# Ledger of designs, part 19: VHH binders against DIS3-like exonuclease 1 (DIS3L)

Target 1, 352 residues: DIS3-like exonuclease 1 (DIS3L), of Bos taurus (Bovine) (a0jn80r465to816)
Amino acid sequence: REDLRKTHLVFSIDPSGCEDVDDTLSVRALDNGNLELGVHIADVTHFVAPHSYIDIEARTRATTYYLADRRYDMLPAILSADVCSLLGGVDRYAVSVMWELDKTSYEIKKVWYGRTIIRSAYKLFYEAAQDLLDGNFSVVKDIPEFKDLDEKSRQAKLEELVWAIRKLTDIARHIRAKRDSCGALELEGVEVRIQLDEKKNIHDLIPKQPLEVHETVAECMILANHWVAKKIWESFPHQALLRRHPPPHQEFFSELRECAKAKGFFIDTRSNKALADSLDNANDPNDPIVNKLLRSMATQAMSNALYFSTGSCAEEEFHHYGLALDKYTHFTSPIRRYSDIIVHRLLMAAIS
Short names: E, the ipSAE of ESMFold2; O, the ipSAE of OpenDDE; V2, 0.75 times the mean of E and O plus 0.25 times the DockQ between their complexes.

## First folded at step 5 (VHH)

Design t29 (framework vhh_enristomig)
Fold by ESMFold2-Fast, scan of step 5:
Structure t29 (fold): chain B 352 residues (1-352), chain A 125 residues (1-125)
Amino acid sequence: as target 1 above (352 residues)
Amino acid sequence: EVQLLESGGGEVQPGGSLRLSCAASGFTFSRYAISWYRQAPGKQREWVSTITSGGSTYYAESVKGRFTISRDNAKNTLYLQMSSLRAEDTAVYYCATYEVTRSKETGTYTYFDYWGQGTLVTVKP
């Protein structure tokens, strides 16, 4: 495995209090002036052998799920919250995807896949990363990794971290713009808050404000999922595990179209590009809630995404409607999704 | 399991002071941001104050300069020092933290909020 501990600034961005860290990011300037973007995912397959007791249990559970009274982890806590978790300040085994990007256009020139060893320098929460991106450095006192540094070391490491966050966000903006041009949908995710009081009952829903760094992380994860999908399909054209999202039936959009019409907007549902463009145009400057409502309704109209074996469908049906990608899979969350463990095994076979 | 237990509530005259405590267990207290919320009779639950793992503090506009949030990581305890209390401060006070899972593909967040049972503060004229 490649040792990235001395060569890469690796860090995670997660919700505050997250202990099962699946994913970390890196970005660095190469000697030729180009950039290297890295996505480093927990190497769960190193610790979970096929057909072991742990593997059988994980397969049975399929995912970490949440019920009103508790969280049900797919993996034992020693694996999910400790050994596999890409926590800050400790050496961890990872599976990495690294791309060389043109310094100006951000066009992908090369891609590398492999097992690595990393040491995450920072475990950031989203609000801290957003503050750093915005030039608000008051949050430095909330980053434990800065606590024991002298002023010169702190300033140097802060500049390095801020550069990395800004570069990741700039790259993510480029990736998102490219996917938007192909019809990717900017849908509002459904936020569900499950409150566990003394009686273990669910009692209200509290929305969270979206941050740009949420999209920074999301675009990097989507990119990794896309490139791993291509790699495993290339190696196993009839036996790769991919995730497809077919276009929804037109009748599912009838309520969206009718609601939009009542608000004075036309929503074109004939393709993902037409839907994306018409949703972007359905904004009322005097009432921004209208656009959020329409995007939420579009989410409810979506068909379910499905796992499939590449031998079971024609290649023309592999596409992911919502993400505007020709091939997609799940790779970036092996601590909580068994499908990602299978994809990791396929990737390891593909690169051996 | 995450548990939060508030204490220190009671009756006080306008202009008085109270100190609330929240004892936390079942998670690594020092790594979490923890908040105080309150719910007055007939009203929605509202945010009062938050203290981050690094000690940064944030306050609702209505309590700035009157309330002070603090934490003792060695005791796994959160505090709220309330001064210059007003009739409108009458409420059940809750401490809260949360866990969250995010679907990266859809951007959907699932939040697991952990609340204490609350402690009643009554400011009587």
Scores: ipSAE 0.017, ipTM 0.334, lowest interface PAE 6.0, mean pLDDT 82

Design t30 (framework vhh_enristomig)
Fold by ESMFold2-Fast, scan of step 5:
Structure t30 (fold): chain B 352 residues (1-352), chain A 125 residues (1-125)
Amino acid sequence: as target 1 above (352 residues)
Amino acid sequence: EVQLLESGGGEVQPGGSLRLSCAASGFTFSRYAISWYRQAPGKQREWVSTITSGGSTYYAESVKGRFTISRDNAKNTLYLQMSSLRAEDTAVYYCATYEVKRNPTTGKYTYFDYWGQGTLVTVKP
């Protein structure tokens, strides 16, 4: 197990009140000037052995409650809210993916996978992280870890945290721009996952403003899911658990194409890149509602994403249409998704 | 053109029932969380209930056990079944949803807030 507690600034960004912290992030400058991006996920497999009572119960609950909220139901509360949760200020076992990025281009030079021990320095909520990103430092009064620090220490830690958030966001923008150039679709960003608290009015949890730090976190999670998908496929070409999103049948785009044509636009549905480019170009500056309508219609034409074993179809069929990725899986939410526990087990076998 | 149109309001006696409807158009209804809010004369707007795209339901404490929110995705319609009505439930009831879009060039989001025109519910003493 690699010890990151003294070498990495690790922190989480989640909805306010989140107790089931699956994921944390880090970024640091290396001695050669390059950057190291880290995604650190709760090591649920350390506490949930295959075929144990807890494993069988988690799998059963995930299947039985497929129409219900599984945030606290899949694992016992002592595992989900305490032992596995990557809470601030405590030592935690994690599974990490760390990439070395070129200092200028952000090109990925190396990737490392392994079991780690981390100590999250900050448990930030989205609004706090966004304020720090925007240069609004009034939120520092609401960050417990800055309480009772002398001015010099407080300033140094604030500068370190702000640098990390800004650098993560810059990297996320680069990753997103690259996926956009490959045809990633901006259709699924409308729904935000609601974190329930039965003692709190849920309208306080409904986002009033979209925040860029949501995309910062999302792009890092997507990157980790993508690279873990590639790693487990390399090790288990016929037995890896991946997630695919096939292109919809052309007939499902008929209404979209006809509506766009009526409004003076051509939508090219031959590929996800062609569709993405066509949707981006179908923008009337005098009527922004037109582009919204066309993207909504494109969403209705989409097929569902599916889990599959790599032995069940040809490699050409592994593609995730919406994300514009050749291979994808679910790795970053093992506290809430049993599929991610399976993927963690495959990853551990792959790196052994 | 995103539109929300409420109907079903009217006068009812204490202890009675009413069913409100909200007809939605201009967006992919099944993919959005939709809420009911109410505003009594001279008071601030109050959240009443929300149903998520996945069908999960939430209620304000004052209406829990008396009101039931539901949706019909095939009809693009939101419902609020109100029972055991009280004088305090007298208000204009609004249907509401939120839409966000990402700008592909800047990465910034644009926030759009959509409200219906409202439907009046009056509980007579």
Scores: ipSAE 0.000, ipTM 0.128, lowest interface PAE 15.2, mean pLDDT 78

## First folded at step 6 (VHH; framework vhh_enristomig)

Design y3 (from y2 with A33D D104S; at its last look DockQ between E and O 0.01; V2 from the best seeds 0.00; counts 0 for: pae O 13.6 > 2, placed apart)
Fold by OpenDDE, look of step 6:
Structure y3 (fold): chain B 352 residues (1-352), chain A 123 residues (1-123)
Amino acid sequence: as target 1 above (352 residues)
Amino acid sequence: EVQLLESGGGEVQPGGSLRLSCAASGFTFSSYDISWYRQAPGKQREWVSTIYSGGDTWYAESVKGRFTISRDNAKNTLYLQMSSLRAEDTAVYYCATYEVTIDSGEYTYFDYWGQGTLVTVKP
């Protein structure tokens, strides 16, 4: 297990109140001038042995379920919220993917997979991370990790963190741009906060505003998932658990096309790229909601992504339509998804 | 020491009923989720049902509507009421739970299984 505790600034960005931290990030400059991007995922498989009671139970549950007033954890709370969780300020075991990126082009030069020991320096919320990204440092007072520092130290650490966040964002933009060029879709998913009344009834649904930092984190996770997918497939071409997204049936786009037409836009659904480009061009400056609606309709027309074993279908079917990736899997949420546990085990086997 | 002891197994005709018991000891029974599993000959062990510490219950689709899991915390006993039994229900039935311990900053967990009780459904 590689010790990253002293060499890497590792931090997490998660929703407020999150206890089960699956993923952390790092970015640093290397001596050769290149960058190292790191995704560090909770090493659940270290604690959950195959065929153990916990494993069997987790498999049965398949995922953590979040309800409006309660949650049902895939793993026992002691694991999900503590031992496995990549909490701030404590040593934790992780499985890491780290890329060396060209300092200018951000082209991936090297990739490394392995078990690590990390100590997350910051447990950030998305909003706080966004503020830091935007240069709003008023949020620093609310970040516990900065409270006991002298001003000079605080400033230095803040600068380091801000640099990291900004660099991650820049890298993520690059990664996304590449995917976009390949036909990646920006699908509108509305995440909502549930407001409960005193009787624990749903009182209101509050849409969450997406922030750029959400995309930053998402792109890093997607990158990790993609590369892990490639790795486990290379090692186990017939036994890798991947996630594919079949293209939607054309008939499901009828409403989208008609709606777009009614608004004076042409939506080309012949490919993910065509669709993506069409949606990008379907903007009414006088009616901003139109594009959002069209994207929503596009999302509704999409088929569900599916888990599959690589031996069960042809390689050309591996493709993830929405992400515009030839191979994909779930690696980044082993505390919450059992499929990720399987993928972790495959990855560990692949790199052994 | 955690101990789980299943009982109540036996031979029953299709359509019949049987009630299994699991006597638990060595841990705070009421604080733990506890489950039934079964293993048919030549098959892998499969989950049957769980009753959570909070009292909620969950069932495999294959037994839903036919089996009822319950617990008596005062008696430290888990139950599985089986009805409308089928040939495919033939298996060794196990009760299982887990325990997590923290010692000197180290976390360990143990899964605990009973010895099982055989249920045979045949004409």
Scores: ipSAE 0.000, ipTM 0.220, lowest interface PAE 13.6, mean pLDDT 90
Fold by ESMFold2, look of step 6:
Structure y3 (fold): chain B 352 residues (1-352), chain A 123 residues (1-123)
Amino acid sequence: as target 1 above (352 residues)
Amino acid sequence: EVQLLESGGGEVQPGGSLRLSCAASGFTFSSYDISWYRQAPGKQREWVSTIYSGGDTWYAESVKGRFTISRDNAKNTLYLQMSSLRAEDTAVYYCATYEVTIDSGEYTYFDYWGQGTLVTVKP
């Protein structure tokens, strides 16, 4: 295991009140001037052996979900809310992906995968992280980790944390811009999605006015999922568990095209890049709701993404249409998804 | 459990009117967009009309001006008032709603359908 407790500022950003912390982040400057980005994920496989009673039960449940006002955990609460959870101020096992990035271009130079020991220095909620990103430091009184520090120590630690949040956000902006240029889709507005999901995810709701720090975290997780997908595929070209999202059949877009044409827009559905570009341009200055409705219809036309074994189809079929990525998997949420546990086991096998 | 139950179908003369109802249960009706679809024998299912949770309505061009969609949130009921009916309106009419979630950058779409109610417009 690599011990990161004294060399890395590791912290989480989650909805307020979250107890099942799957993921934490780090960013630091390296001696050669480059940056190191880290994603550190709960090491569930350390505690859940294959074919154990807990493993068999988790496999049967497949995922954690909420029903009404109750949570139905995939794992026993002591694992999901405690020993696997990357809680603040305690030592925890993690599985980490760390990238060395060029300081200015953010080009990925190296990647490292491995088991680690971390101690999360801050358990932030999204609104607090956003206030720090925006320079609103009145939130410091609401961050317990600053409470017992003298003025000089508090200021030094605040400057360190703010730098990290700002740097992560700069990196996330770059990563997202790259995927956008390849046709990554923005289908429904966050406001529409929240209306449909509002009752089913009381503690994980995305607000109707999304915060930029939500995208900061999401882009880091997507990057980790993408790179782990590549790593496990390289080691197991016919036996890796990945996610794919094939393009939908063109006939499913007929309603979208008809409604767009009635409003004076052409929606090009021949590729994800063409679809993304035409949706981005379908703006009626006299009727702002038109774009939101067209994106909703595009979402309705999509197939859902699928898990698959890489031996079941040719590599050209691995593509994830909605994310504009050639390989994808689920790695970053092993507390709540059994497929992520499988992916962690594959990753451990791939790196020996 | 989400349930959608259509009623009000039947036979009608050309130019006549019908009012379809869809009773909804198992979800907070007022928070959902809800739609009518129809499927004539041997044809693909086609969208007819949608009423959004915010109240906006949208219609297929083939029914615009003849059909009116509405909702009664207190009764959890969707309506379709059909007027000036034509032979080409003969179909089984379905109400439908949907959910969208985002997880790990992926949209997941789930739809819910009623069993349908038959509308026959005599030639």
Scores: ipSAE 0.307, ipTM 0.674, lowest interface PAE 2.7, mean pLDDT 83
ESMFold2 (binder alone), look of step 6: mean pLDDT 81; pTM 0.796

Design y4 (from y2 with A33E I102T D104E; at its last look DockQ between E and O 0.02; V2 from the best seeds 0.00; counts 0 for: pae E 2.3 > 2, placed apart)
Fold by OpenDDE, look of step 6:
Structure y4 (fold): chain B 352 residues (1-352), chain A 123 residues (1-123)
Amino acid sequence: as target 1 above (352 residues)
Amino acid sequence: EVQLLESGGGEVQPGGSLRLSCAASGFTFSSYEISWYRQAPGKQREWVSTIYSGGDTWYAESVKGRFTISRDNAKNTLYLQMSSLRAEDTAVYYCATYEVTTDEGEYTYFDYWGQGTLVTVKP
């Protein structure tokens, strides 16, 4: 297990109140001038042995379920909220993917997979991370990790963190741009905050505003998932658990096309690239909701992504339509998804 | 040219059985998943079943346990064995598939449908 506790600034960005931290990030400059991007995922498989009672139960549950007023964890709380969780300020076991990126182009030069020991320096919330990204440092007073530091130390650490966040964001923008050029779709999904009344009834649904930092984290996770997918497929071409997204049949885009036409836009659905480009161009300056609506309709027309074993499908079927990736899997959430546990095991086997 | 030709539709009594076929040509049949859809009068076309190139199968909940999808790659033919048919199974049944090509990270998709075959379940 590689020890990153002293060499890497590792931190997490998660929703407020999150206890089951699956993923952490790092970025650093290397001596040769290149960058190292790191995704560090909770090493659940270290604690959950195959065919153990916990494993069997987790498999049965398949995923953590989040309800409006309660949560049903895939794993026992001692694991999900503590031992496995990549909490701040404590030593934790992780499975890491790290890329060396060209300092200028951010081209991936090499990739490393392995088990690591990390100590997350910051448990950030998305909002706080965004503030830091935006140069709003008033949030620093609310970040516990900065409270006991002298001013000089605080400033130095803050600068380091801000640099990391900004660099991650810049890298993520680059990665996304590349995917976009290949036909990646920006689909409208509304995440809502559930407001409960005193009786724990749903009182209101409040749409969450997406922040750029959400996209930053998402792109890093997608990158990890993609590269892990490639790795496990290379090692196990007939037994890798991947996630595919079949293209939707054209017929299911009819409503989208008609709606778009009614608004004076042409939506080309012949490819993910065409669709993405069409949606990007479908903007009404007088009605900003139109584009959102069209994206929502596009999302509704989409088929569901599916898990599959690579032995069960031809390579031509592996692709992920929405992400514009040839191979994809789930690697980044083993605390809450059993499929990720399987993928971790495959990855460990692949790198052994 | 890709062609999908459904056959085997007809009238059947409730509880009866029927076997649909879809003859495929013009593409590498064995390399792609192929699916059955159906469209009832006045309703939207709905997914019924899919079989992967490797043989794994998926079913809509409404037909699970009653319908069986299968394929014969040597004959380039898709099948749907329907049993315990119900009135609500009355529909035109379509087979559908797609091809994907990729060039430098960009994908092109080709969507194919058959003409459909009518299944009528009535007393």
Scores: ipSAE 0.581, ipTM 0.826, lowest interface PAE 1.2, mean pLDDT 93
Fold by ESMFold2, look of step 6:
Structure y4 (fold): chain B 352 residues (1-352), chain A 123 residues (1-123)
Amino acid sequence: as target 1 above (352 residues)
Amino acid sequence: EVQLLESGGGEVQPGGSLRLSCAASGFTFSSYEISWYRQAPGKQREWVSTIYSGGDTWYAESVKGRFTISRDNAKNTLYLQMSSLRAEDTAVYYCATYEVTTDEGEYTYFDYWGQGTLVTVKP
């Protein structure tokens, strides 16, 4: 196990009140001037042996359920909320992916996979991390890890954390921009619906944009999932558990194309990039609802992502249409998804 | 469980009118955009009209000016007022909605459809 506790600033960003912390992040400058990006994930497989009673129960539950007033955990609470959870101020086992990035272009030079020991320095919630990103430091009084420090120590730790959040966000912007150029689709979903539910007055029906730090974390998780997918496929070309998103059948786009033509827009459904670009350009300045309708029709034409074994189909069918990635899997949420536990076991086998 | 139940279909003379209803349950109706679709025998299903949560409406060219979509959020009910009906409007009419969830940028799509109500415009 590599011990990162004294050499890396590791922290988490999650919804307020989250007990099941699957993922933490780190970023640091290396001696050669390059950057190191780290994603550190709960090492559930250390505590859950294959075919144990807990493993069999987790497999049958498949995922953690959330109902309106409670949750139904995939794992026993002592594992999910405590021993596996990457809580702040506590030493924890993790499975880490670390990339060396060029300091300017953020091109990935090297990747490392392995089991680690971490100690998360901060358990942040998204709004606090966003305030720090924006330079709104009044939130410092609400961050428990800054309490009981003298001013010099607090200022030094604050500068270190703010630098890390800003650098992670810069890297995430670059990664997202590259995927957007390949036609990654951005649709509004549950957050728009949830915002309307919380504000049931018509005057409050304004779509809420996600915080930028949501995207920061998501892009780091997507990158880890992508690179782990490549690693386990390389080692197990016929038995890796990956996730694909097939493009929709062209006949499902018929309504979209006809409605767009009626408004004078051509929607190009030949590829995900062509679709994304043409949707971005289909704007009627006199009627902004046109674009929303066209995006809704495109959304309704989409297929859902699927888990699969790499031995079950040809490599050209591995593509994830919505994310515009050639290989993808789920690695970053092993506390709440059984597929991630399988992927962790494959990764450990691949690097041993 | 999400449920959509259409009613109000029947036989009508050309030029006549009908009002379709769709009773919704199992979700927060006021937060969803909801649509009417129709499927004539031997033809593909086609979109008719959509109403957004804020009340904005959109119509297929074939029904524009003749059909009016509306919603009553207090009753969780979607309506389609059909006027100047033609033989080409004969179809089973469905109400439908969808849900999109996201997890780290990956979308999951859920379609919800009613059982349909038959509208027949006599030749």
Scores: ipSAE 0.412, ipTM 0.684, lowest interface PAE 2.3, mean pLDDT 83
ESMFold2 (binder alone), look of step 6: mean pLDDT 80; pTM 0.793

Design y5 (from y2 with A33D T50Y I102T D104T; at its last look DockQ between E and O 0.01; V2 from the best seeds 0.00; counts 0 for: pae E 11.3 > 2, unsure alone 63.4 < 65, placed apart)
Fold by OpenDDE, look of step 6:
Order: sequence, then structure tokens, then C-alpha cells
Structure y5 (fold): chain B 352 residues (1-352), chain A 123 residues (1-123)
Amino acid sequence: as target 1 above (352 residues)
Amino acid sequence: EVQLLESGGGEVQPGGSLRLSCAASGFTFSSYDISWYRQAPGKQREWVSYIYSGGDTWYAESVKGRFTISRDNAKNTLYLQMSSLRAEDTAVYYCATYEVTTDTGEYTYFDYWGQGTLVTVKP
């Protein structure tokens, strides 16, 4: 297990109140001028042995379920909220993917997989991270890790953190742009916050505003998932657990095409790229809702992504339509998804 | 060349049962997802059921509990067992699959359809 506690600034960005921290990030400049991007995921497999009672139960549950008023954890709380969770300020075991990126182009030069020991320096909330990204440093007073520091030390650490967040964002933008060029779809989806009344009834649903930092984190996780998928597939071409997204049959787009046509737009559904591009071009300056509607309709036309064993499908079917990736899997949430545990085990086997 | 040929259609009374078949050729049948669609007179074609390469199945709400999709990979044949048939199930039924090509560096998706088989549910 490689010790990153002194060499890497590791931090997490999660929803407020989150206790089960699956993922952390790092970015640093290397001596050669290149960058190193790191995704560090909770090493759940260290604590959950195959065929153990915990494993069997986790498998049965398959995932943590989040309800409006309660949650049902896939793993016992001692694991999900404590020993596995990549909490701030404590030593934790992780499985890491790290990329060396070209300092200018951000082209991936090298990739490394392995078990690590990390100590997350910051447990940030999305909003706080966004503020830091935006140069709003008033949030610093609310970040516990900056407490009890002298001004000079605080400033130095803040600068380091801000640099990291900004660099991550820049890298993520690049990664996303590349995926977009390959046909990645920006589909309309709204996350909602649930407000409960005193009787724990749903009182209201409040749409959450997506922040750029959400996309930043998401792109890093997608990158990790993609590369892990490639790795486990290379090692186990017939036994890798991957996640694919079948393309919709053209018929599913009929309503979208008709609606678009009615609004004077042509939607090309012959590829994800064509769809993405045509959606991007379907803008009515006098009616901004039209584009949102069309994207929503496109989303509704989408098939569900699904898990599969690589031996069961033609390679052409491995593709993730929405993400525009030839191979994909789930690696980044082993605390709450059992599939990730399987993938971790495959990865460990692949790199052994 | 991908070929799909549906059969088994016919007339059936309400409440009756019918089994459709789709003979597939021109691709590794067992490695691909395959689906049933139907088109009723005067209506748009609608999705009925999927069976994925891994064997998982998915159904339209209108046919859940009544239709069963299955496949025989050894015979390269897709089946749709229909039970408790209703008048509204009257349609031409199609089997369909898709192909992905990447020759140009871009993923292009093609649907393949059979000619269809007519199912008529009437007293």
C-alpha cells in the first residue's frame, strides 16, 4: 500500500451532511512539469472479505437506498460511516487511480492503479468548493480545517487548495470537451431536495442547482470508471463487470424528432454525436425552454444503462451511449454499490 | 447481412395465447440485445419487450405479466409468448436489433427490423 499522506493533498467534495465518503481527489505538479491527477476511492474490499456475512448481506442489498426520510445502508454503519469512509483528518485505506497529465495539453501520459493510504485534508461541500473555485473566500471561515491556523499558514493552505480545485476544474473541462467531441450527451435531469414536514411527509421538492464543481467531480469519477473498466477488461476480457448504455432504437426518437421539427429544428439521431450536436443547435432565442424540452425528450428516449459481463456481449455493445465511452464501469462508490466492490476485486486481481 | 424473420402470427380469440418467433441470422445472435415491437393499425410503432444479451428482460407496462420474451441462442431464435391477449394487442409484431459501427471514428447506430408478423385478436 502506497502512502500518500505526506506527498498528496487529498480532499473530498460531497453533499452537505454526507458521512459515507467514497471518493477523494488530488492534483499536484510533478517535478517534470506535468500534472498528476488522482482519484482515491474507499478500499471497502479491505474490510469486506468475499463470502463473509457482510459481503453476502451487501450483495443481497446490492445498494444503499436513500429514501426521503431514511436510508438503508448496504454496509454496516461502522463501515459505511466510519472505517471505510474517507473522512477528513484521519488515515484511511483507498484504491487509487492516478494519471500523469501533460502540463499543457492534459494528455494522459501514464496511469497507475494501486492501494493507498491517504489522509483527506479537507472534507468540502460542493457549495464551499464552488465558492473557492469562484474566488469567494468568505467560506473559509466555515471550513473546519482552516480553523486554529495562523494567518500565514491559512493563506498558504488556502492557496494550495484553491489551486487544486481550479486545476481539477480545468482538467475536467478538458476531459469533458474531449468526450463531447466524441458524442457525449448533456441530457436534462433535475436533482431535487426533499423537504419533509413534521410528520415526515413530503412537503416540497426543491430543484437543486447544479454547480460546475459537480461536473468537475463527476468528470473525474467518470475518468476513473472508464480507465478501471479498460484495465479490468484487459486483464479479464471475458469476465469483466462493465456498465454499458445501449443506444435507443431510432423509433424511440420519433416524438423528439417530430417535436423538434414542429419548432423548426432537425434532430439527427443516427449517432450520439449527431444527437448531441443537433441538440446543441436546437436553440430558440425567443424560447429558451424549447432546448430544455428537447433534451428532456431525448433523455426520456434513452435506454437504461446496465451491468454486464464482457463475455456475454459483443464488444460493440460495450459502448456507453450517453457518456460516449467504449468501456465503462462503476468503481467510485463501493460503500454504497456492491457492483463497485466487485469491480474493486477485479481491479486488485488485475494489478496483482 | 443481418436478417430477422418473424413468424407465428395469426388470429386468436381474446384471452387466448400465441407464440411468436423471430429467426435471426447474419450476426452472433447470443451476443446482442434483441427486442419486440408492434404496430397497430393507425398507430405508431411501439416497443414491447427487450431481452438483453445477458438474458435480462424488460417489458412495456401494457404487456407486463402477459407476455414473455425469451431466446434460444442455439437456434438463433427470439420468442414472444403472448397470453391473455386483448383486442388492443392486435398489431404487426416486429423483432429488432441494432448494430454499432465505428469505422469513421464515430459511433453510428443502425436498427435492423424484420418484416413483421400480424397478430389479430378478435372474437
Scores: ipSAE 0.496, ipTM 0.811, lowest interface PAE 1.0, mean pLDDT 93
Fold by ESMFold2, look of step 6:
Structure y5 (fold): chain B 352 residues (1-352), chain A 123 residues (1-123)
Amino acid sequence: as target 1 above (352 residues)
Amino acid sequence: EVQLLESGGGEVQPGGSLRLSCAASGFTFSSYDISWYRQAPGKQREWVSYIYSGGDTWYAESVKGRFTISRDNAKNTLYLQMSSLRAEDTAVYYCATYEVTTDTGEYTYFDYWGQGTLVTVKP
């Protein structure tokens, strides 16, 4: 295991009260001037042997899910909330992906995969991380990890943390921009009230723009999932567990096209870039809900994403339509998804 | 069905005070983090304040020291005590809660909003 505890600033950004911290992040400057981006994921496979009682139970549950008044965990609480969870201030085992990036273009120069030991320095809440990103440093009084430091130490650590959050966000902006050029879609997963599908259980709400720090974290996770997918596919061209999102058949778009036409817009469904561009342009300045409605209809038209073995279809069918990636898998949530445990086992085999 | 109902808005003189309420139903209120947001005419909706399910609070810099968020879990009610009000505080105020999930291989953010209550601070 590589020991990152004294060489890397590692931290998490989650909703407050989150006990099952799957993922943490790091970014640092290297001696050659390049950057290192790190994604560090809970090493569940260290504690969950194949075919153990815990493994069999996790497999039958497949995922952690929530009902209105209860949580149904895939793993026992001691694992999900404690020994696997990447909690602040404690040593934890992780599976890490680290990229060396060019200092200005953020081009990926090399990638490293491996088991690590980390000590998360901050367990941040999304709004606190966003305040730091925006330069609102009064939030420092509300961050427990700063509470007992002298002023000089606190200022130094604050500058270090703010730099990391800003740098991660800058990297995430560039990564997303590259995916957007390939037709990555911005879809609405919430239907407007009048057209609400009861299966989604969302009523009387208008979605807000997410905080930028939500997207910062998401882009880092998408990058890790993409690169792990490539790594396990290279090692196991016919046995890797990946995630695909096939293009929808054109007939699924008929309601979207007809509703858009009724509002005076042409939605081009012939490719994901054509769809993305036409949705981006379908704005009614007098009624901003129109764009959100059209994006929600596009979401309803999507096929389901699928797990698959790379031996079950041709490589041309591997791509993830919505994310505009040629290879994708789930790697970053092994506490709550069994497929991620399988992917971790494949990754460990690929690098052994 | 998640329901959030804001009340307590109105007109107030500069330097005045006002208390907003958000009545919540359809979820286990004590387990959720809740936020206040506001939208002034011609501006994007912006975050105002956040309260963790365990009681810790966070504030946007523009309101820090003047606004106090609180919750009464027994009454399923979120509050925003506003003081030292200024003209720039004029906005529709919303309470909101959120969930983060991943269904298609990306992290997504779903949120639930109230209908809003108007606060007008006179010039």
Scores: ipSAE 0.000, ipTM 0.206, lowest interface PAE 11.3, mean pLDDT 79
ESMFold2 (binder alone), look of step 6: mean pLDDT 78; pTM 0.773

